# Miniprotein binders against a8xhq1: the designs that were tried, part 11

Target 1, 158 residues: a8xhq1
Amino acid sequence: MVQIWQMEPYPCGDPRLPHHLFPPKKITPDELSKRTGTLYWKLDTLDQVALAKRLTTLKLEHNFKKEDIFTLDAETTANFDDKIEELFEESSVPFEQARMIIEGSAYYDVEDKNGQWVRIFCEYGDLILIPSNTCFRFTTTPKNFVKMRRFYKEEEGN
Below, E stands for the ipSAE of ESMFold2; O stands for the ipSAE of OpenDDE; V2 stands for 0.75 times the mean of E and O plus 0.25 times the DockQ between their complexes.

## First folded at step 7 (miniprotein)

Design P3 (at its last look DockQ between E and O 0.01; V2 from the best seeds 0.00; counts 0 for: pae E 14.0 > 1.5, pTM E .652 < .8, SAP 74.114 > 70, placed apart)
Fold by ESMFold2, look of step 7:
Structure P3 (fold): chain B 158 residues (1-158), chain A 87 residues (1-87)
Amino acid sequence: as target 1 above (158 residues)
Amino acid sequence: SKTYRIEIRFEIDSPLELLEKAELFLILLAYIAREHGLTIRVEIRETEDGKIEIRFEIEGLSEEVAREIAELIREYFPDAEIEIRKE
């Protein structure tokens, strides 16, 4: 199930809670792309050929040549609480970011051109591409666990 | 004529490695789609110790494409045996 929503304007409390409007305002992947340039695919993990084809196309179109595995887990990550706070700080980078969730779940927030925030729920099989110079934030859900493949062109940062 | 051949060889002993080699195959197909007239030969055999050996041969490459493929394969699959030959 695709779950992308408009964030409430003044979220307070734990960032790992959903923070949607009441009632929730769902956003389609097409609307996400038009508002923020961010691309989202929910891949069928039971169709390994289609999954490999999508990843190969992405790597060739964007010249991604390297990847790593990034894990954030309350049980094993040193200084987890500090790391979560750091990752949730609003950031912008001069390169595009491609991430595929392979275990657990997380939220990526992206800011649109009107200063409104959209929250993307990312879980197993989800692939996202955030454009360069897009304001974003990252956190887990209350389950405090995510594992993802991150794709890079060369010696890019995170 | 100035054409190149690349040969890539793997041995597979786990399902995860099989998926990785499938991804490699799709990368190679994408490069072939860019240039007409390329030929891929694929040989699959079982080794004596029960592993699966896969060998890819691609002919008709420009030098640039052959090196680009080799660079990608070395980066993604450091255990692959790669040989580039001028034809």
Scores: ipSAE 0.000, ipTM 0.196, lowest interface PAE 14.0, mean pLDDT 80
Fold by OpenDDE base, look of step 7:
Structure P3 (fold): chain B 158 residues (1-158), chain A 87 residues (1-87)
Amino acid sequence: as target 1 above (158 residues)
Amino acid sequence: SKTYRIEIRFEIDSPLELLEKAELFLILLAYIAREHGLTIRVEIRETEDGKIEIRFEIEGLSEEVAREIAELIREYFPDAEIEIRKE
């Protein structure tokens, strides 16, 4: 099952740590959608046909026409620490963001309607869609490695 | 029965690292203490190579609680050395 939780109100220290409430407040994908508009899918990566169908449907429904592979790895990425810090800064973009994790793991934090942050633990097979104009931030887990497919409507940067 | 203890040990390379993690660590310890009604002992020392070693000891635990605490600590401090022993 996907792991989604409400973050502590004022996280301190390493952003790559879970930073959940005590006790943890787990969030379902449905609740995630209601609170933030963010959509989550667990893809069946063992079924290539099903996977292709799911991704094709997503691309058609949301007019995604381009994609690339994004890799963040402490062992190979130049200025890794700086990039992690940059990506964890809160941002908002005027376009939808579709991301599929293909290796490693990472956290996507999304701000809900009440200004509370919800953290999504993303790992292999997870697909998320963050709506446009949504406050979000990103970081790896302490494993410091993630590889993902990013989908775009046009040549867009992230 | 409360017949287990947990020992947590990790090294910190610099005071700066301690500052980065101290607040989170204290919050976590406070939660553990309140949740289970525990007393936590802390030992801090400098190693020969100039690192800071921090050791935590929690006693009077059931096996179940000890394991839960261990998993929680691993989640936030993946490099920590954790040992569970019978008292």
Scores: ipSAE 0.018, ipTM 0.314, lowest interface PAE 7.2, mean pLDDT 88
ESMFold2 (binder alone), look of step 7: mean pLDDT 74; pTM 0.679

Design P4 (at its last look DockQ between E and O 0.75; V2 from the best seeds 0.00; counts 0 for: pae O 2.2 > 1.5, pTM O .763 < .8)
Fold by OpenDDE base, look of step 7:
Structure P4 (fold): chain B 158 residues (1-158), chain A 87 residues (1-87)
Amino acid sequence: as target 1 above (158 residues)
Amino acid sequence: SKTYRIEIRFEVDSPLEALEKAELFLILLAYIAREHGLTIRIEYRETEDGKIEIRFEIEGVSEEVAREIAELIREYFPDAEVEIRKE
């Protein structure tokens, strides 16, 4: 199930907590796109051939020419806490970003047109595309583990 | 423990073929990647003669894993150039 929600306006404490409004304000993928430009897909990972075709199409349509697999794991990643803090710092890039979760889970926060943060709970099979020049931040869930494929433009470094 | 880097290069005739082969490569290595927590980098470059070069780089692997990957790639991609270097 897709889990996207509007974040509370002034979250405090551990960024890895949900930080939703009370009561929660759920957001659909369509609303996510309208508010932030961010696209979301749930990929069928059971059919590897179909998955390969889907990802190939994505790369062609968006001109992704680089890729890596990124792992963040509290058990094995050096300076995990520092990395979490760094990744949760608000940033923007001049290129669109595509990310596919292949293990674990994480949160991608994106800022909408009104300056409100929307949190996307990403799990295995989830693919998101964040438009260029969009404010975003990232963190793991309290499980402290995620592995993802990251797609890049040629101009981007890995 | 000592780690190794494996670099894999091969050329194809079209961007589409390059992407397809890259995905097949990732499928082949999926199990190994999950088991050993591999970091894989992929790059696509156009050659001077109009072909597409696919470059895979895998770092932080044991000698055993590197050998396993190399053998697998040579089996499915016989035209691929595979280099293993000690880090």
Scores: ipSAE 0.086, ipTM 0.568, lowest interface PAE 2.2, mean pLDDT 87
Fold by ESMFold2, look of step 7:
Structure P4 (fold): chain B 158 residues (1-158), chain A 87 residues (1-87)
Amino acid sequence: as target 1 above (158 residues)
Amino acid sequence: SKTYRIEIRFEVDSPLEALEKAELFLILLAYIAREHGLTIRIEYRETEDGKIEIRFEIEGVSEEVAREIAELIREYFPDAEVEIRKE
């Protein structure tokens, strides 16, 4: 049910727009993993005990040492436009990271082995794991609101 | 209006216990501290004697919310060190 799509080859303008092909080329989580190494799950947020156990297992398996709850909201975040611009800068780190959306929505873009970009539309309950040394970037949707948990091994990030 | 920062530190015997307690705390915090824009950071570190230190840092809360969080901590993590600072 997650929406993942091939990005248009020469995107321009507002990064928060979908930037898909015409017609859109949807990609499955299995294809996402094969092309980029990025893993996806939809977590059950209504069963808080099961969710806590799932996240505990994730953090143990991946040895995450730091995490935060991060909110980006055009109505309340100081310097929102500057922060959005900064977060959309391409990044690559030598460790894996995870992101879970707990409110609102966001896009995570991931570059595949051929230098092509796929866009993941992350919403409530979506969890992604981005492998080490994978180029990625982040933005919101035009709704300009997301709250998420971010998991790291060493450094805070986008 | 005034803004406060809360720092919470506690130690547990194992990584599993640390992660389980952190998850329970975050669940309870979501029901108690309802201000949007709240920043929460968690760091896990192994101590010299083999325990795991958990450090929570919470920013951007009112004095009322800071007191509610401190009360929560004292009930569920009685050995935790809690420090509240005005920002």
Scores: ipSAE 0.555, ipTM 0.795, lowest interface PAE 1.7, mean pLDDT 85
ESMFold2 (binder alone), look of step 7: mean pLDDT 79; pTM 0.765

Design P5 (at its last look DockQ between E and O 0.03; V2 from the best seeds 0.00; counts 0 for: pae E 21.1 > 1.5, pTM O .644 < .8, placed apart)
Fold by OpenDDE base, look of step 7:
Structure P5 (fold): chain B 158 residues (1-158), chain A 87 residues (1-87)
Amino acid sequence: as target 1 above (158 residues)
Amino acid sequence: SKTYRIEIRFEVDSPLEALEKAELFLILLAYIMREYGLTIRVEIRETEDGKIEIRFEIEGVSEEVAREIAELIREYFPDAEVEIRKE
């Protein structure tokens, strides 16, 4: 089951820690969509046909025509610490962001309409779509490894 | 040091065929990526004649690695156009 939760209002320390409320406030994918517009899917990677259909549907509906593979690994990525620090800086982009985790794990934080951060624990088989103009940030888990497919529209650069 | 780019192109007649080719290619690419730690870019577009073009780009590789990968791709996908370019 996917793990999504509301983050503590003033997290301190290592961003790679969960930083949930006490007690934890779990969020469902439906609630995630309602609060942030972010869509989440758990893909059946064992069924290649189903996976292909799902991704094809996604690409057609959102006009994704490009993709790449992004890897962040403390063991191999140059300037890993600087990169994760940069990625955790709050940002917003004028296009949709579709990401599928294919190895490892990571956190995507998205800001809801009330200014509260929601953290999505993403692991193998997870697909998320972050709407345009949504405040978001990204970090690995303490395992410091994630590999993902990133989908783009034709007019967007990698 | 100079790096090289590999460009791979497929032309297929239907979206279904495109998916089939992409699936097989992704399996190969997954292997390549694990072995060499590479980043791959994929682009899919419809051509003017109604065909589907699948374009793959592998960047930041040495000449030796580029040649090795190109040979693997040509072996498994003889209908693919594979080019190696200096960056």
Scores: ipSAE 0.000, ipTM 0.169, lowest interface PAE 12.7, mean pLDDT 83
Fold by ESMFold2, look of step 7:
Structure P5 (fold): chain B 158 residues (1-158), chain A 87 residues (1-87)
Amino acid sequence: as target 1 above (158 residues)
Amino acid sequence: SKTYRIEIRFEVDSPLEALEKAELFLILLAYIMREYGLTIRVEIRETEDGKIEIRFEIEGVSEEVAREIAELIREYFPDAEVEIRKE
């Protein structure tokens, strides 16, 4: 069950806290897609065939040709606090991004077309696709640990 | 007339690697089968040096289709050995 909510307009304090409205305004994956273009899937990692099918389809449809594993862990990452601060800076890139959470948890914030921020609580088995030219930012939860697979395109011919 | 075949070979060091390669490849084949309406043969053998060889064979396709399939396979499985033969 994915947890996606509208963020409060002027969040203060630790970015790793939920920062939802009071009361919380949860949104659906369909609403996320309509507002931001961001797509979401929950993958059953115990069903390796279904997992491979979804990932291969994603790679074929979006021409993803390479990947890495990204780990952020307060216990092992050098200068963790500085890195968290850097990752939470607003960013936009001219390419789409796919991320699958394989351990721990994180927040991805995505700005919609009206300048409002939506927060996605990403945990084990979640796969998201953020469109090109979409403003986003990233942080962990207070557990300070996430491991994810990140998927990238690679240009043909040199 | 359709007169070409494609042979795809993987060589892997462990049964877990073999399972991963086969699963990912079969999912790509499901996509290809939807587009081209073909069937595939699969052979798995242990090599002399204790490695595992997985061989997939697709028959009866046009040259254009064979090249398109081979290009797709090479893109997503750069470690695969892909051969196209006229029948």
Scores: ipSAE 0.000, ipTM 0.118, lowest interface PAE 21.1, mean pLDDT 80
ESMFold2 (binder alone), look of step 7: mean pLDDT 76; pTM 0.699

Design P6 (at its last look DockQ between E and O 0.78; V2 from the best seeds 0.00; counts 0 for: pae E 2.7 > 1.5, pTM E .604 < .8)
Fold by ESMFold2, look of step 7:
Structure P6 (fold): chain B 158 residues (1-158), chain A 87 residues (1-87)
Amino acid sequence: as target 1 above (158 residues)
Amino acid sequence: SKTYRITIRFEIDSPLELLEKAELFLIKLAEIAREHGLTIRVEIRVTEDGKITIRFEIEGLSEEVAREIAELIREYFPDAEITIRKE
């Protein structure tokens, strides 16, 4: 199920908690796209041929030429707490970013034109595309584990 | 403890269906990577003559996992250039 919500202002404490408003303000993928330009798909991983066709099309449409597998796991990642703190710093890059979750879960936050933050819950089969020059930040959930395919246009974008 | 490195390189100058086959291979490889905690680097480029070159580098493989991946490559790309190095 798609879970996207408006974040509370100035979240205090552990960034891995939901930090939604009270009551939660849910956002549709269409609203996410209109507010931030960020695209979201929940892919059908049960049909691997159809999945391969969709990913090939996405790569051709966006000229993605490189990828890696990125793992963040509290049990195996050296200096996990420092890494999580670093990844949650607000960032912006001059290129598109696409991420497909293949295991575990994570939050991607994106800032809209009014300076408000939207949080995207990403889990197995979710694919997001963050536009160039969009402010974003990243963290896991309290499960402290995510594995994802990351797609790049340039050879050294990470 | 012995670990292995596999580098796979192949060229595709072919229709969209073969590109989809390459992506299907990547999906299968990602499943193996999930189970074994592998780090994979993938580079896909279109050369000036229009061919598609795909290069993988996978490190930290046990002998058993390296064998599993080699069998998968043989199934999908029998003409692929495979370099296996002991580390």
Scores: ipSAE 0.288, ipTM 0.646, lowest interface PAE 2.7, mean pLDDT 81
Fold by OpenDDE base, look of step 7:
Structure P6 (fold): chain B 158 residues (1-158), chain A 87 residues (1-87)
Amino acid sequence: as target 1 above (158 residues)
Amino acid sequence: SKTYRITIRFEIDSPLELLEKAELFLIKLAEIAREHGLTIRVEIRVTEDGKITIRFEIEGLSEEVAREIAELIREYFPDAEITIRKE
């Protein structure tokens, strides 16, 4: 099952560490949606036909017309540390963001309606959709490796 | 080492059929991408006439992987316009 939790209010140190509360406050996908609007799916990658239909439906419903594969790897990515720092800076965009992890793992942090950060541990087969105008940030886990499909709307450009 | 770039462009009458077929291809391509460092870009366009054009751009390919993908393209999109360039 996916691991989602409320982050500690004042995290310090390496952003790649879990930074959960003690005891951890776990969040369900339904609660994630209610609190942040973010949608989460665990995709069945073993049934490729079903997967294709599911992703096609997603693209049609949300008008995603572009896609790329994004790789972040400490072993091969130039200026990895700088990129990690940049991606962890809080940002907001005026369009929906859909991401599917195809290898490795990463954290997506999303701010809820009360200004609290919720962290989503994403790994292979996980699909998330972050609504427009939502504060978010991103980082790898200490393993420093993730590969994902990123879906875009036509107006966004790649 | 030299790498290859593959560009695919094709049209299909059924939007849903095109998208699902393209997605299935992307799933297969993603499997290859897990094993190799690839850059993949996809663009889907719908004309005013309702025609759908899909474009794939794949970069960072070794010769071996390029051959593998070329065969996959022929299987899924026999009428596709394919351009392969050595970079």
Scores: ipSAE 0.412, ipTM 0.761, lowest interface PAE 0.9, mean pLDDT 89
ESMFold2 (binder alone), look of step 7: mean pLDDT 76; pTM 0.688

Design P7 (at its last look DockQ between E and O 0.64; V2 from the best seeds 0.00; counts 0 for: pae E 11.2 > 1.5, pTM O .724 < .8)
Fold by ESMFold2, look of step 7:
Structure P7 (fold): chain B 158 residues (1-158), chain A 87 residues (1-87)
Amino acid sequence: as target 1 above (158 residues)
Amino acid sequence: SKTYRIEIRFEVDSPLEALEKAEYFLIKLSYIWREHGLTIRVEIRETEDGKIEIRFEIEGVSEEVAREIAELIREYFPDAEVEIRKE
């Protein structure tokens, strides 16, 4: 199911905990898009042909010409603690970013126009597209495992 | 801790073909990437003669995993060029 929520205003402790309000204030994908410009889809992983066509269309629309598969796993990743801390640093880049979760789970946080943070729970089949110049950060859940496809544009033109 | 690098290259006639083939490759073999926690880099570029080259690069794999991948490439992409190097 879609799990997007308003983060508590002053989250303390382990970033991998949910940090939602009490009770949670769920946010729809439409509200996420209106507040942050960030797009979220649950893709149909049971139909690989339709999935491939959907992703091909997305890549053409956004000129994604490179990709990798990235794994973060506390059981096998060297320097996991350093990497998770680095990935949770607030970041902003002058290009759009697309990530598709293919195993495990993660949180992407995005900052809205008012400086409030929205947390997106991403799991198998979820695709997220973060616009350029949007402040974001990333962490896993307490399961400490995620595998995702990351999509990139070619920086150099011709 | 001996590791290998695999480079897989093939050419197609159009960018749409390239994207579709690359997507099929990544999805069809996803169980291998999952089982071994691999990082796969994909680059698609236009060659000088107007064709489109798809290049996959996989780093830090054991010899057994490298040969497993090469065997699967022969099955699904017999026209690909595959190079395995010790790192």
Scores: ipSAE 0.000, ipTM 0.413, lowest interface PAE 11.2, mean pLDDT 83
Fold by OpenDDE base, look of step 7:
Structure P7 (fold): chain B 158 residues (1-158), chain A 87 residues (1-87)
Amino acid sequence: as target 1 above (158 residues)
Amino acid sequence: SKTYRIEIRFEVDSPLEALEKAEYFLIKLSYIWREHGLTIRVEIRETEDGKIEIRFEIEGVSEEVAREIAELIREYFPDAEVEIRKE
């Protein structure tokens, strides 16, 4: 099952640690959508035809016309520590962001309407769509490796 | 080690076809991009003639991988324009 939880209000230390409440407050994909507008779903990667159709439909519905594959790996990525620090800085963009994990794992943190952070543990096959103008941040897990497909609209740069 | 950059362009009849073919090609390349630390960029554009063009840009590949990708392109997209550059 997908792992989404409310983060502790004042996390300290390594951002790559879970930083959940104690006891953990789990969030469902439906609740995630209600609280943050973020959409999440698990894709069936075993059926390549179905996967292709699903992604095609997604791209059509959201007008994604550009894509790249992004890799963050402590073993191969230059200035990994600097990059991971930069990515964990809170940001907001005026466009929606679609991301599909294809290898490794990572955390996407999204701020809800009440200013509380919700963390989404993303693994292979996970697809998330973060609405425009939503505060978000990103980090790897302690494994320090993730590979993802990033989808963009034509007006967006990559 | 030297790496190669591959740029692929081909035209399709519709945006839907472009998306479908893009996904198809990515699936065909999946064994490569899953195993190798390469960068793939895909862009769909409308040409001046009103046609839809798919552009693939692949970076960080070895000569061997570049050759393999080129062969796949020739097989599945015979009308595609392919440019390979050494980086």
Scores: ipSAE 0.407, ipTM 0.747, lowest interface PAE 1.0, mean pLDDT 88
ESMFold2 (binder alone), look of step 7: mean pLDDT 80; pTM 0.766

## First folded at step 8 (miniprotein)

Design S1 (at its last look DockQ between E and O 0.03; V2 from the best seeds 0.00; counts 0 for: pae E 8.3 > 1.5, pTM E .694 < .8, placed apart)
Fold by OpenDDE base, look of step 8:
Structure S1 (fold): chain B 158 residues (1-158), chain A 87 residues (1-87)
Amino acid sequence: as target 1 above (158 residues)
Amino acid sequence: SKTYRIEIRFEVDSPLELLEKAELFLIKLAEIAREHGLTIRVEIRETEDGKIEIRFEIEGVSEEVAREIAELIREYFPDAEVEIRKE
């Protein structure tokens, strides 16, 4: 089961820490969609044929025409700390963003309609779709490693 | 160490089935990428003739992995245009 929670209102310290409320306020994928528009899927990676169909459908429906595999690794990525800092800066883009974790783990934070941040713990097999014009930010977990498939539309510059 | 760059191009007439096949290929590549430091880029384009062109660029490939990928390409896309460059 995916781990999604409402973040504490005034997080401090290392962004890679969970920063959940006490007690944690867990959020379901449905609630995530309602609050932020963000879609989440736990993909069955064991059935590769089904997975292929699912991803193909996603690409067609959302007109994703480009893809890359993105790796963040504290051991191999140049300027890792700077990159992490950059990625954690709040951003908003005028296009949809789809990401599938293929190794490691990371956090995607999305802002809901009420200005509250929701954190999505993403692991292997997790697919998220962040709607356009949604405030979001990204960080690794303390393990400092994630590899993901990033899907892009033609209009999205890389 | 010497690395290889692989570029794959193929056209599909019937988009859905072949796209799914391409996706399955990508899934396999992703598995390889998990084990190896590969950079994979994919681009899907519609040609002027109304065909769908899929282009794969794979970088950071060792000779061993390149061979594995080449075999995978032959299996999935026997008619694909493949360019392998040693870097």
Scores: ipSAE 0.446, ipTM 0.767, lowest interface PAE 0.8, mean pLDDT 88
Fold by ESMFold2, look of step 8:
Formats: structure tokens, C-alpha cells, sequence
Structure S1 (fold): chain B 158 residues (1-158), chain A 87 residues (1-87)
């Protein structure tokens, strides 16, 4: 049920709209991984064994030592428009990024090996891992709300 | 032939115990592996009697690192099953 699609080549306007091709070109998590290195899991938060296994494995294999809860909400977040604009700037960082959506929804865009952009519709229970040195950008959907757990390697590294 | 392969197996009684007690061990083990350029393979499964079995495999471990890992295991899981083989 995860929705991942190829973005239109020259997306303009509100980034929180879908910006898919016409007709939409959906891709699978396997295609996402092969094209971008980005990994996706759907977590059942009521299955504590599966959750513990996935999170423990993630933390161990990627050396994630800390986490926080990050919330973007147009109704309560100070300077929401400025923050969403900053987060949508195309970025690349020399470390892995892991995010688990626990409320609301968001888009993560990831650039593939050929310079084409793929959009991941992330919602409750989705966990993604974006590799180091991968170009990405982030926005909400038109609902302007997301809450997620973010995983960090070290205090000095974010 | 100065490297070793280490397999570690242990059980915890619940997912909560895994998250609370095992997490610090796993973080420390990952720090040792990162410092020495090693990777850790992890397998976690439910057993027939309702416990959770955790298996780790680490390859290419020097004698110094193997000693460090053995000390860590003894501290956190003295009953863990450990197999060390020369590669």
C-alpha cells in the first residue's frame, strides 16, 4: 500500500501536491532501493516483537544512538512556512537518515542515479532510510501535519 | 589467519526486555565494530516457548577485538552461547 511514484520532470508550484506523471508511474520498494539506495519498511506498531526487531536491527547496523520526536503542524509550529521552505531545499548530507512516521503524513523526494526524482508518500508506520550522499527534499502533504521519530548516530553528527 | 568469526546467541523473555536490557549491549557492540571497520549481522526470532532469540555474527575480528567483545558479552549476557572460530 505504500505509494511511491516518479515525479514529473519540472515540478512547479506548491510542493505539497503530488507532482506525479500523467498517468502516474508507481514504483515498488524494490525499485526505490535499486534506483536510490533508499530502504522502506511498513511497521505494525501493535506487533511489539516485529517493531523491536526492526528498530534494534536498524540501531545496531547503522549505529543510531539517539532519537527525537519531530513535529511539523501548520496550526502549532512557529514559523511553519519558513521551516517547510527550508526543509524542501534540495540537500545532500554525508550520513544516513532514518525516519519513522508516527502521525500524519509527509513526502520525501529522493534523486536516483540518473538525476530523476522519486516521491515517497510516507504515513503512519512507515520507516525509511536514506543513504548518505543522496539528494533529498522533504515536505508535508496539503494536510500540513507530520510527527515522526528521527534517529541519529552521534550528538556531533546530528 | 589472524582473524576470527564470532557467533553469539542468547534469549530474552519479552520484547520489552530486548528493548530495555539488550539495547545498551547492542549499541556498545556496534561501537566496537564501527571502530574496527566490522559489520554485524543480526537475526532475531520468536522461539517455540515464547522467548526471543537473538543471534549475532561478526567476521574478520582480530584477537584484540575478540577479547573486547568477549568481555562485553560476559558483562551483559553471561549465559550467552558464544562460538569463536579462526578464519
Amino acid sequence: as target 1 above (158 residues)
Amino acid sequence: SKTYRIEIRFEVDSPLELLEKAELFLIKLAEIAREHGLTIRVEIRETEDGKIEIRFEIEGVSEEVAREIAELIREYFPDAEVEIRKE
Scores: ipSAE 0.012, ipTM 0.356, lowest interface PAE 8.3, mean pLDDT 81
ESMFold2 (binder alone), look of step 8: mean pLDDT 77; pTM 0.689

Design S2 (at its last look DockQ between E and O 0.92; V2 from the best seeds 0.00; counts 0 for: pTM E .748 < .8)
Fold by ESMFold2, look of step 8:
Structure S2 (fold): chain B 158 residues (1-158), chain A 87 residues (1-87)
Amino acid sequence: as target 1 above (158 residues)
Amino acid sequence: SKTYRIEIRIEFDSPLEALEKAELFLIKLAEIAREHGLTIRVEIRETEDGKIEIRFEIEGVSEEVAREIAELIREYFPDAEVEIRKE
């Protein structure tokens, strides 16, 4: 199920906790797109031919020329705490980014035009596309584990 | 334990079917990566003569997983240039 929500305005403590409003304010993918330009899909991974066609189209439309598999895992990643701290720093880049979760879970936060943050829960089969010049940040969930395919334009994968 | 590095280079004219076949191979590799702790990097480039080159680098592969990947390479890309090295 799609899980996207408005973040509380003054989050304190562990970034890996949900930090939603009380009561939670769920956000649809259409609302996410309108507020932030960010696109989100839950892909059907069982039809691999259809998935391959979809991802090929994505790469051609966006000129993605590089990719890797990125893993963040508290049990195996050297300096895990430092790395999750760095990845949660607010960032904005002059290029669009696409990520597909292939195992585990993570949060991507994106800031809208009014400075409000939206949190996207990403798990197996989820694909997100963050537009250029969008403020974002990344963390895991309390499971401290995620594996994802990251797609880059050539110059961005240096 | 022993681990291996696999490098695959594939060159083709840019027909859509070849790109989709390469992506299907990547989807199958991602399934293997989910079950095992391997890392993958992929680069796509246009060659000087207008063909498409895809380069795959796969690291952290056990002997068992290397055989599984070799079978996939043979199935998908029988003419690929393949280098396998102990790490």
Scores: ipSAE 0.614, ipTM 0.828, lowest interface PAE 1.0, mean pLDDT 86
Fold by OpenDDE base, look of step 8:
Structure S2 (fold): chain B 158 residues (1-158), chain A 87 residues (1-87)
Amino acid sequence: as target 1 above (158 residues)
Amino acid sequence: SKTYRIEIRIEFDSPLEALEKAELFLIKLAEIAREHGLTIRVEIRETEDGKIEIRFEIEGVSEEVAREIAELIREYFPDAEVEIRKE
């Protein structure tokens, strides 16, 4: 089951920690969509044919024409700490962002319409689509490892 | 150890089934990447003659994995253009 929650208003310390409210305020994928526009899917990776169809549809519907596999690994990634720090800086881009986790885990934080941050715990099989012009940030979990498929549009510079 | 770069070019006339097949290939390729730490880039383009071209670039491929990928390519896309270069 997907784990999405509202973040505490003033998080401090390690960004890789959950930073949920007490008690935790869980968010459903539907609520996530309503609040932030972000879409979430838990893909059935066991049925590769179905998965292929789903991803193909995604690419066609959203006009994703480029893709890479992105890896963050504290053990192998050069300047890991700097990259993590950079990725956790709040940003917004004028294009959609689609990401599928294929190994490890990470957090995607997205800002809702009320300026509240919602954290999405992403792990293998999770697909998220962050709409254009949405404030977001990214970090690994304390395990410091994630591998993902990143989908891009042709106009998106990499 | 010696690693290779593999470039794959596949061209299709009309695309949905072909794209799905390509995606299935990519899914399998991604599984290999998970195990062996490959770098993969994919690009889909429309050619001037209205065909769909898919390009795969794979880096960090060991000789053993290269053989595996080559077999996968032959299975899915026997007519694909494939180039293997030593890194």
Scores: ipSAE 0.626, ipTM 0.848, lowest interface PAE 0.6, mean pLDDT 92
ESMFold2 (binder alone), look of step 8: mean pLDDT 83; pTM 0.778

